# VH-VL binders against Cytochrome c oxidase assembly factor 8 (COA8), part 171

Target 1, 167 residues: Cytochrome c oxidase assembly factor 8 (COA8), of Homo sapiens (Human) (q96il0)
Amino acid sequence: APERGAERRDTAPSGVSRFCPPRKSCHDWIGPPDKYSNLRPVHFYIPENESPLEQKLRKLRQETQEWNQQFWANQNLTFSKEKEEFIHSRLKTKGLGLRTESGQKATLNAEEMADFYKEFLSKNFQKHMYYNRDWYKRNFAITFFMGKVALERIWNKLKQKQKKRSN
Below, E stands for the ipSAE of ESMFold2; O stands for the ipSAE of OpenDDE; V2 stands for 0.75 times the mean of E and O plus 0.25 times the DockQ between their complexes.

## First folded at step 15 (VH-VL)

Design ng1 (from nf6 with light chain G30Y; framework fv_ebronucimab; at its last fold request DockQ between E and O 0.60; V2 from the best seeds 0.75)
Fold by ESMFold2-Fast, scan of step 15:
Parts: C-alpha cells; structure tokens; sequence
Structure ng1 (fold): chain C 167 residues (1-167), chain A 122 residues (1-122), chain B 111 residues (1-111)
C-alpha cells in the first residue's frame, strides 16, 4: 500500500532519510527529495566490470553527495529554527503569544521578515564561501576523473573495434 | 594489517627544525585524507594539520601555521610533517591518523599510529 | 585554538552509567558537523569509539552510545566496567578554522 515506491526508514549519520531504487537497475537512479536537505539523492549503479578509475570516480561522487546533503540538511534545519526564534522574539516584544486566537502560528509581515533574511545571510556568508571553495575542490577532482574514465572507455572501444576489424 | 608507523621524533633545540614521517600499510593510502595530531605530556589531543587524498586541500592549526608543512607521497605510502622554528610548546607525542574519507572535514580518524615523541628543549 | 568543552573528569562505580558532554560552537557542532569519540588508555594511542554521532565501529561494546542535539554531543557508558577507565575525547570539524577540533578530554574513573 505505499503510494510512492519504497522508502528506507533508516537515517544516514547526516540526518537525511533514504529511498531505495529498484534492485535490478542497470543505471543510476534519482530518489525523492530528502526531508531535510530537499536534494534528490543519486543511487549509483555498480557495474560488475568496474575499473579502478570508475570505482574511484563513483566513490568521489558518493562522498561529495553525502557532504552536500549534510550541509544543506543542516542549513535548512538551522534556518527553520532561527526563523522560529526570531518570530518568537519579535512577537514577545509586541506582547503577542506564539499562536493566534484561532490556534494558528502567529506570523510577522514581510518587512520584519526581511530583517531576519538579511541577518541570516550576513551571518552565513563566510560559511557559504567555505562551502563554495570546498564544492569547487571536490568538483575539480570529479571532473578530472570523469575525463579519465571517458578516455578509458573510448580507448577500450577502439581496441575492441580494431581487434574485430583486423580479422 | 592496517598500520601507521611514525618516525623522526627526538630531542631538538628551540628554533631548529625536525621532519616527521609516517609509513602506511594495509590500505590504499592514496584514497584517504591524512592528519597529524599531537599530545603534550599530561595534556589533551590537539589537531595539527591535515591533507586530502590528492594534496588538493591542506590545512593547519593556527598554532603551527607558517611554521609546519604537511606533505604526502602517495607512491611511497608516506605522510610527512616538516616542523620549522620549533618552540618549547611544540613538545608533544605526534600521532599520524588516517581519515575515513578522501576529503578533509567529512570523516573520522579510524586508524592511529603509536606516535613519535618530539621534545623541544635547550 | 578553540576546543570543544568537556568535563575534566567523571566517576562511577561498576555497573553504573556515566555521561560525558561535549559542547561546541556555531562553526562546528551547531553547524551540523558530526561528533566522533575516541578512547585513550594510559600510554596508548587513541582508539575510535563512536563515529558520526552514534555509530559504533566493529568491536566496540554496545554499552557505549552517542547522541547529538543542537550544540552538544554526549557519550554514555552504561554498565560501567573497570576497563572503561580511560580518557575520552570528542572531535568535530570547524569550518571557520578549516580544521578538526578536539574536546578538552574527560578522565573516567571507575570506583
């Protein structure tokens, strides 16, 4: 009775949930957005004849995905928590409760929320710059290995084609 | 089977230099970040420096920045720490530690060496 | 320079439970980095005890457990045994320092 495939209830150390792709897949699969990071995880297919270069590329990509998922899961959690704290603080200064008369969460207007967004962005600017530098370091290595793997596959095909056509 | 063996420690005078080595065996050295961690006598653990799998990312503790240089030779399965302008406060047991990941900041230290003692004294 | 804050010592009798806290800052534990725990017996190298906040490596008894909430991580030793007498260090990554930071260390005394 699941509406959307199978969902793994186990949580990764980073705090993100996981979705399992079909077991007989011969391709990488993209899962549903993670509850915390809002990013779609890629489930990597492992070929039986995976070369050392292909294995290293896959591991670099998997590790980078986990790093990226953990970063954004925490950023989203921190944003939500600090936004709630900001709203509570401003409502307290106005002499208002955390809930409206109807039981709904009390909110601030767009001008007041703009103060929060500016403060959050300013506070997280250096962290974001660190993220970008680390992201570039990781993707440079991944791109380099993607090139190596592509060349390996081309030369393997050329060798096989030459062997077939020489006879 | 998986082992890290440090060497190069000893007694050295303030202002002098010393080079530590760490020999790795039993795992694919080039696939993991490596770190140096020190512990002064009777004190706690202090991370000194780290280097990613490909030397593309290197970082140092503020206390050693500009004086120490971490490097690795993946072909020799070896990690190094060049220590210049040594101070009395650099006196410590220096551990080589293997990261569980390729890149710095994401893993944990799953294998540790036994350490090599560096004593900086006049 | 900045260390994660741990109590200097905790003590208990065999069979009791003890908990060690590890408090960080906005650039490490609060920033979402995992907390790892290491056990060090006198004269020995540190040994990984808990990784990724709560995961036990192969060979670590299940009486050791870890947790993390907000800016604080905790290591709990249940059914305390004489062999658990050691120093315990938490560890996390700090994006502002671009490096690893260890806790100040906790000496666990049994009896």
Amino acid sequence: as target 1 above (167 residues)
Amino acid sequence: EVQLVESGGGLVQPGRSLRLSCAASGFTFEDYAMNWVRQAPGKGLEWVSGISWNSGDISYADSVQGRFTISRDNGKNSLYLQMNSLRAEDTALYFCAKDSRFFLGQGHFDVWGQGTMVTVSS
Amino acid sequence: QSELTQPRSVSGSPGQSVTISCTGSSSNIYAGYDVHWYQQHPGKAPKLLISGNSERPSGVPDRFSGSKSGNTASLTISGLQAEDEADYYCQSYDWSLEGWVFGTGTDVTVL
Scores: ipSAE 0.704, ipTM 0.870, lowest interface PAE 1.0, mean pLDDT 87
Fold by ESMFold2, look of step 16:
Structure ng1 (fold): chain C 167 residues (1-167), chain A 122 residues (1-122), chain B 111 residues (1-111)
Amino acid sequence: as target 1 above (167 residues)
Amino acid sequence: EVQLVESGGGLVQPGRSLRLSCAASGFTFEDYAMNWVRQAPGKGLEWVSGISWNSGDISYADSVQGRFTISRDNGKNSLYLQMNSLRAEDTALYFCAKDSRFFLGQGHFDVWGQGTMVTVSS
Amino acid sequence: QSELTQPRSVSGSPGQSVTISCTGSSSNIYAGYDVHWYQQHPGKAPKLLISGNSERPSGVPDRFSGSKSGNTASLTISGLQAEDEADYYCQSYDWSLEGWVFGTGTDVTVL
């Protein structure tokens, strides 16, 4: 049974979702949203006759998925952590407690929170520009190899067709 | 029998150039990012430069930006470092390191060469 | 600065445990990047000890363990042996530098 006593993490975990696809599947699977990144991981099928090109494509896709999952998991956790730190700092400066009179977590109004959102977006702008650049570099490589695999499969089909006619 | 062998180090005067080579064997070189790491005598490790599997992503430490050029030839299983405008502070043992990943930033350095010594002195 | 902070040295008697800290910044460890650890004996190349904060490669003894919390990673050597006397470096990626950063290094002495 899953653990419900776990607290939030200071850092995102390495790797991707723990979802395990059904036994005897012969297709890639899209799993449920990862708890930390909110992205749906692909669980890759490895066919018995996987070619070297197919293997390289799968490894490129796996690495890129792990990279993407880690990036968004880290961003989500950092956002939550820095948001709480901002709220606590501003409450302290205003001379207010961390809890409301009813015992709920104290917060700031929407106008006050707008300062946090603007600061967070500004601070992370360069990081997200690097992410976008790297995303395109990775996906260009993946798309290129998808094309190579497609051509390899067409060529192998044509060779099999020619061999059958020779018999 | 994964192996990295550096070469091309030596004694040079400041302002001159050297080209380091790293010959790789025992693994599919073209599937991994590669890095150069240096260690000045009696000092710690310093990352110098890295290059992705397809040369599409290249990065340099600020201390060498504009002076050093990393490159690779996947057909020859070789990594290179062209070092121009050498300074005394570039004196170090230079290691070639295999990344565990295709692209920079996610992996670790799982195989290291023995290093090649570069000495820059007047 | 482009270094992760480590203690200059730690020491322990054979059979004891020592822990090496590695402290980063908002653009590397605090940003969630993994920490890797390397062992370097005198006159030799570095060798991977721990990857992904806590994963031991094949052939690395169980007495080496790693962890990460917040902006700090730790390497623990339990049951110190004479062969563990070496320099130890942590490593992380730094997104703002678009490159790798190593720790300052820790000299482990077995008394």
Scores: ipSAE 0.722, ipTM 0.887, lowest interface PAE 0.9, mean pLDDT 87
Fold by OpenDDE, fold request of step 19:
Structure ng1 (fold): chain C 167 residues (1-167), chain A 122 residues (1-122), chain B 111 residues (1-111)
Amino acid sequence: as target 1 above (167 residues)
Amino acid sequence: EVQLVESGGGLVQPGRSLRLSCAASGFTFEDYAMNWVRQAPGKGLEWVSGISWNSGDISYADSVQGRFTISRDNGKNSLYLQMNSLRAEDTALYFCAKDSRFFLGQGHFDVWGQGTMVTVSS
Amino acid sequence: QSELTQPRSVSGSPGQSVTISCTGSSSNIYAGYDVHWYQQHPGKAPKLLISGNSERPSGVPDRFSGSKSGNTASLTISGLQAEDEADYYCQSYDWSLEGWVFGTGTDVTVL
């Protein structure tokens, strides 16, 4: 009896983007799309003299990014799984195998797939509404802290100019 | 040392109100979501309520919705739970739990208090 | 059901391995939310044992391991010791409830 290789369901690894920005970069970098979420991760620059406000802003941005990555990675995985289950179920109901006579993966027609998409969207509607709500809340908080950091930077620049004039 | 200390528990009659407090120390309180978890005598853990770092997100378990109010004072490093219309089923040890993240639902509870006992009895 | 399902009790002899399962629903574990594990000794507060399905905090022995597959998470205790006698709770976030959910708890006994 051939040992059916247990398909290791690739749990979406906590996608540490393998993208390493240049060591001397003083800017945020955008990585390639993540294979699970399809979102491009941002690698945040950490200044040598990061202020507490800058640090908090960075952490909020990082956490929000991770939240987005996880949400869409999980959503895409769920979508793929349910899509496959739907296809298999429909093929079985039709008395069709998972493979065509030519050995190709059997597929459903566009109308049948439209039913799947409609059902999937309907089922996940509330989840998407919560996501959108929380997305706005998180980004509002981030934007507010961006303003605070901007003001802090302005103030620090003014203080430095005053010290240079006094010497 | 990171520490959470609950207070305000006691014996109360049904229908009365009680306010729990949790004092946080040893970490930047305003950077973390906070939670209340309760455990009835000889029972499992039940999540009660959570509040995000900036109080922008607040959630309650269905069992306490409309009766309990979670709040925080970041200036005092304090978490609160106002419990109104108390019932016998609210009898439990109430733990304050620190989230590892700013927002609810993304982290885990990395620090727990020792709990404060609330007994609701006639 | 708003709770994650755990076995009521698990027992093993010293040096044996025991596994605790935690089964969720479409709105928590199956939806891809992480599972966390807590250990609670009698009369003590819960302690974080495993975070993010499989991550061990500092001070947690390597004999504790976590895994997740589908709608089920598992905690494995290898080389069971007397001090491992405790209640164990899984935890996950439920998006439909907008709140945390705990498992029913598992009493681990060392025979």
Scores: ipSAE 0.872, ipTM 0.953, lowest interface PAE 0.5, mean pLDDT 93
ESMFold2 (binder alone), look of step 16: mean pLDDT 94; pTM 0.959
OpenDDE, look of step 16: ipSAE 0.837; ipTM 0.937
ESMFold2, look of step 17: ipSAE 0.720; ipTM 0.887
ESMFold2 (binder alone), look of step 17: mean pLDDT 94; pTM 0.959
OpenDDE, look of step 17: ipSAE 0.840; ipTM 0.938
ESMFold2, fold request of step 19: ipSAE 0.716, 0.719, 0.716; ipTM 0.880, 0.885, 0.884
ESMFold2 (binder alone), fold request of step 19: mean pLDDT 94, 93, 94; pTM 0.958, 0.957, 0.958
OpenDDE, fold request of step 19: ipSAE 0.870, 0.870; ipTM 0.952, 0.952

Design ng12 (from nf6 with light chain G99D; framework fv_ebronucimab; at its last look DockQ between E and O 0.53; V2 from the best seeds 0.71)
Fold by OpenDDE, look of step 16:
Structure ng12 (fold): chain C 167 residues (1-167), chain A 122 residues (1-122), chain B 111 residues (1-111)
Amino acid sequence: as target 1 above (167 residues)
Amino acid sequence: EVQLVESGGGLVQPGRSLRLSCAASGFTFEDYAMNWVRQAPGKGLEWVSGISWNSGDISYADSVQGRFTISRDNGKNSLYLQMNSLRAEDTALYFCAKDSRFFLGQGHFDVWGQGTMVTVSS
Amino acid sequence: QSELTQPRSVSGSPGQSVTISCTGSSSNIGAGYDVHWYQQHPGKAPKLLISGNSERPSGVPDRFSGSKSGNTASLTISGLQAEDEADYYCQSYDWSLEDWVFGTGTDVTVL
């Protein structure tokens, strides 16, 4: 009896997108959509003379990105799982098999699926509210530090111009 | 070396207040969320409170909600826990714990202090 | 307060493998939040043992491994040593409570 290979349940790897930007890039790079979160990861550029403010901004952005990736990866997995369970449950209740006579995967109609979506959204409403709240908090902080970094850069440019005029 | 040092523990009567302090060193304090975790004698770990890097996010366990106040002074690399209306069930070793993240809820506690003992007894 | 469920105690002989389970709910582990593990020796502060389900911090032996499936996380200690005698706690985040949740703790004894 052939040993049925234990389907390695794809644990959502902490999927640092293996996308490596070109080494000579002086810009942030956007990777392809992650297979779990469907979010496009950003590879943040690290300048040679990164200021403490720039570093903090980068770290905040990185953490927020990871947070978003994890949230949506998990949410999508949960959604997919619950959707499949819902379909299976409904088919079973109808006395229908998981496959049609033609061998196709049995599906529910749009109305039945609408019930699933409504239930899913209702069930996850609070979770989404918290996500949105935290999203705003994180992005506010990032935006604030973007402003600080911008000011720092302006100031540094002005100082350099003054020094060049004095020489 | 990364270090957390708790202080302010002691023996107090029920209904009294106590303020715990945690002094942080060896890392950029303002870049991490901070937490208080307690352990009653012979019991497990219980999360008490957390504060984000900029104090913009604060959370409490239900057991201490409305009685305890977490705060931080990033200029002093210090974390505080104001404990009011203390109860016998608040008797525990209180640990200061560094989060691995800026914000609450996603990190792990990578650095712990040695704890400060709070005993609430009549 | 929702706690993650751990076995009270686990024992093994030196060189054996032991596994500690940590069972949560759909609002924490089952929601996809990471599980972290801590080791605590008597009279000592907890020490991070495993982060992010399976990541080992520097200085943690490779005989410690973490995994997660569904609502359950597991810590495996392979090649059990006398120094592994300690309390072990899992930790996760509960989004419904907006708090960190610890496991009930497991006392590991080396026989």
Scores: ipSAE 0.833, ipTM 0.933, lowest interface PAE 0.6, mean pLDDT 92
Fold by ESMFold2, look of step 16:
Structure ng12 (fold): chain C 167 residues (1-167), chain A 122 residues (1-122), chain B 111 residues (1-111)
Amino acid sequence: as target 1 above (167 residues)
Amino acid sequence: EVQLVESGGGLVQPGRSLRLSCAASGFTFEDYAMNWVRQAPGKGLEWVSGISWNSGDISYADSVQGRFTISRDNGKNSLYLQMNSLRAEDTALYFCAKDSRFFLGQGHFDVWGQGTMVTVSS
Amino acid sequence: QSELTQPRSVSGSPGQSVTISCTGSSSNIGAGYDVHWYQQHPGKAPKLLISGNSERPSGVPDRFSGSKSGNTASLTISGLQAEDEADYYCQSYDWSLEDWVFGTGTDVTVL
């Protein structure tokens, strides 16, 4: 028998940008953070007698998870690539090497890195606004169907009680 | 068994309107986004418009924005394209395409109709 | 509107391998969006050939393969056969346009 997870998704400590959607429902299984997106995937349980409504909810959640995982995986890779390019460009302008004596990659101080963070956020502002809009559209649909599934389950319990009292 | 059948194409004068329909069968129509794609004679494919499973997300190519309106009726398993202010460059074979996803973006078009021809000429 | 760039045509003899490139921009393929491929024979509707950069739908022969790197995707047809003579289109999503974009199309000729 598969288990159901109720644990809140966790953000990984390693990334610059970490996003976990709000949750109102139980998870089936929660995996470790994905190495690219830093999001914990849900591994959905498919019950033997899954109703059509439950199936639609599961499919909506699966699609939204894939969408979210891909968005943040892509953004994290873009962030890392552009950060290294920025550092390389600024070190070259200073006439400094790309590595320290220990072989560790050279980096910039916090003030200099603040310029990168500001530029990255500004460049990606519209993309993230589209992401937020789409997140709301998806989350509203999922929340709506979670409510419908809850009502379906209550109705089935009432139907069974009425049948037992009549028999 | 999965089918998409377009209709409503024809010859029309510039500036006039035309409404395309696409009848779907063999799948749960209301669980998928739907798209219109056109192909001018001898030319490549051009995405025209898409609509999410619940009509809550709609997008148009810039070339048709403000002139075309996509809609769907999940009760009739039907997709529609209202085309207003038609121009000669709208002349094309118009395909109805089933998206693999509920919402627009990141899906692929796994089922296509055979298309309905729209000719805009004086 | 905006298009992904493909070669106009490629050709090969039966049994050879041919590769079709598909080059996009930083707002579509370069932003990490998947590339899908469609095959279209003359007078026919397009048919899905590759989804998700490299996934073959059921019924598509394993001689078709896809890959993606950076701004460029590739479709490879190994063991070219006469029925592979068709037009091929790549497709990706563009976040800035909020549109699906198709490639310019490639006419594959079997010699």
Scores: ipSAE 0.713, ipTM 0.879, lowest interface PAE 0.9, mean pLDDT 86
Fold by ESMFold2-Fast, scan of step 15:
Structure ng12 (fold): chain C 167 residues (1-167), chain A 122 residues (1-122), chain B 111 residues (1-111)
Amino acid sequence: as target 1 above (167 residues)
Amino acid sequence: EVQLVESGGGLVQPGRSLRLSCAASGFTFEDYAMNWVRQAPGKGLEWVSGISWNSGDISYADSVQGRFTISRDNGKNSLYLQMNSLRAEDTALYFCAKDSRFFLGQGHFDVWGQGTMVTVSS
Amino acid sequence: QSELTQPRSVSGSPGQSVTISCTGSSSNIGAGYDVHWYQQHPGKAPKLLISGNSERPSGVPDRFSGSKSGNTASLTISGLQAEDEADYYCQSYDWSLEDWVFGTGTDVTVL
């Protein structure tokens, strides 16, 4: 079984979920947040007579969504892993255990955690800069094709009016 | 029936230029990122350059940055690699490879050509 | 100039299993990027064998399987056959280089 497909099932609409899209929906719908990326997926409606331009727009949007979800899933995992490593390292330096007397996870105060957040942001600055650049490139392409599709739909409506007039 | 065919390789002197071409057929060329990958005789694969579906995103390996230029012509279903200031270490079989995605860095190379040999020697 | 480390060679007898490791860094495999595998027979172009860590393209036998954990990916060939004798390359994306990176390659010999 594909691992990505299994992860997608965590956020995909289920038969008993309140967030399932309406049956025979004619519009895109927004699902619950993904377990890993914490982003809400968009499930795209595919019309019966989808034009080549409409298909390309949908594919660009779907690929961009998958890229965006993958980026944030990886970032969230990295953040959680490095945060836990930082906390364990600092607690070890203090001579403290990883658990409190009550069995809860030991934690650090806000001042100590500020060091981690600053380090994490600095370390990931270049990565986030590249993400923003690529996000704009993708959305410029999507916006351009949205315009093309809109013009195609207007032209098709005008064509239909001319046909009715001829009849 | 999906095919990539490279051409333009040959023997060239150091410091000169060569232009490689890759002709695509059997798929919607304009919907996929394309890549050049090389392999020196008896050595492994080295990624050279990539270009997104609309030429809006282009990247080069450090070893060729500033010397090679990747381009595509979607109307001709063709990918190109302009190689300037050639060095002996550029001697390799150059493969054209199709990405599975529109953009760079997200997919995998699902179709490869047979390669065209470039030899840089006196 | 590959970035991912593979063993130079692996050998086995027909019917046995062999595993090829592919080790990267925190900017590629360790950052969560998928690993893809290619098979190259002598004198031939590489062919996609595994995509997205573990997915098989149409026509690739079930005896080829892939996995990934941390900084390392593995390709396992079970029921080794004579036609599996080839070079195998892993591939991932490196965000810091903004480049695809290939493994050093592994020569599989079938005794």
Scores: ipSAE 0.677, ipTM 0.862, lowest interface PAE 1.1, mean pLDDT 87
ESMFold2 (binder alone), look of step 16: mean pLDDT 93; pTM 0.946

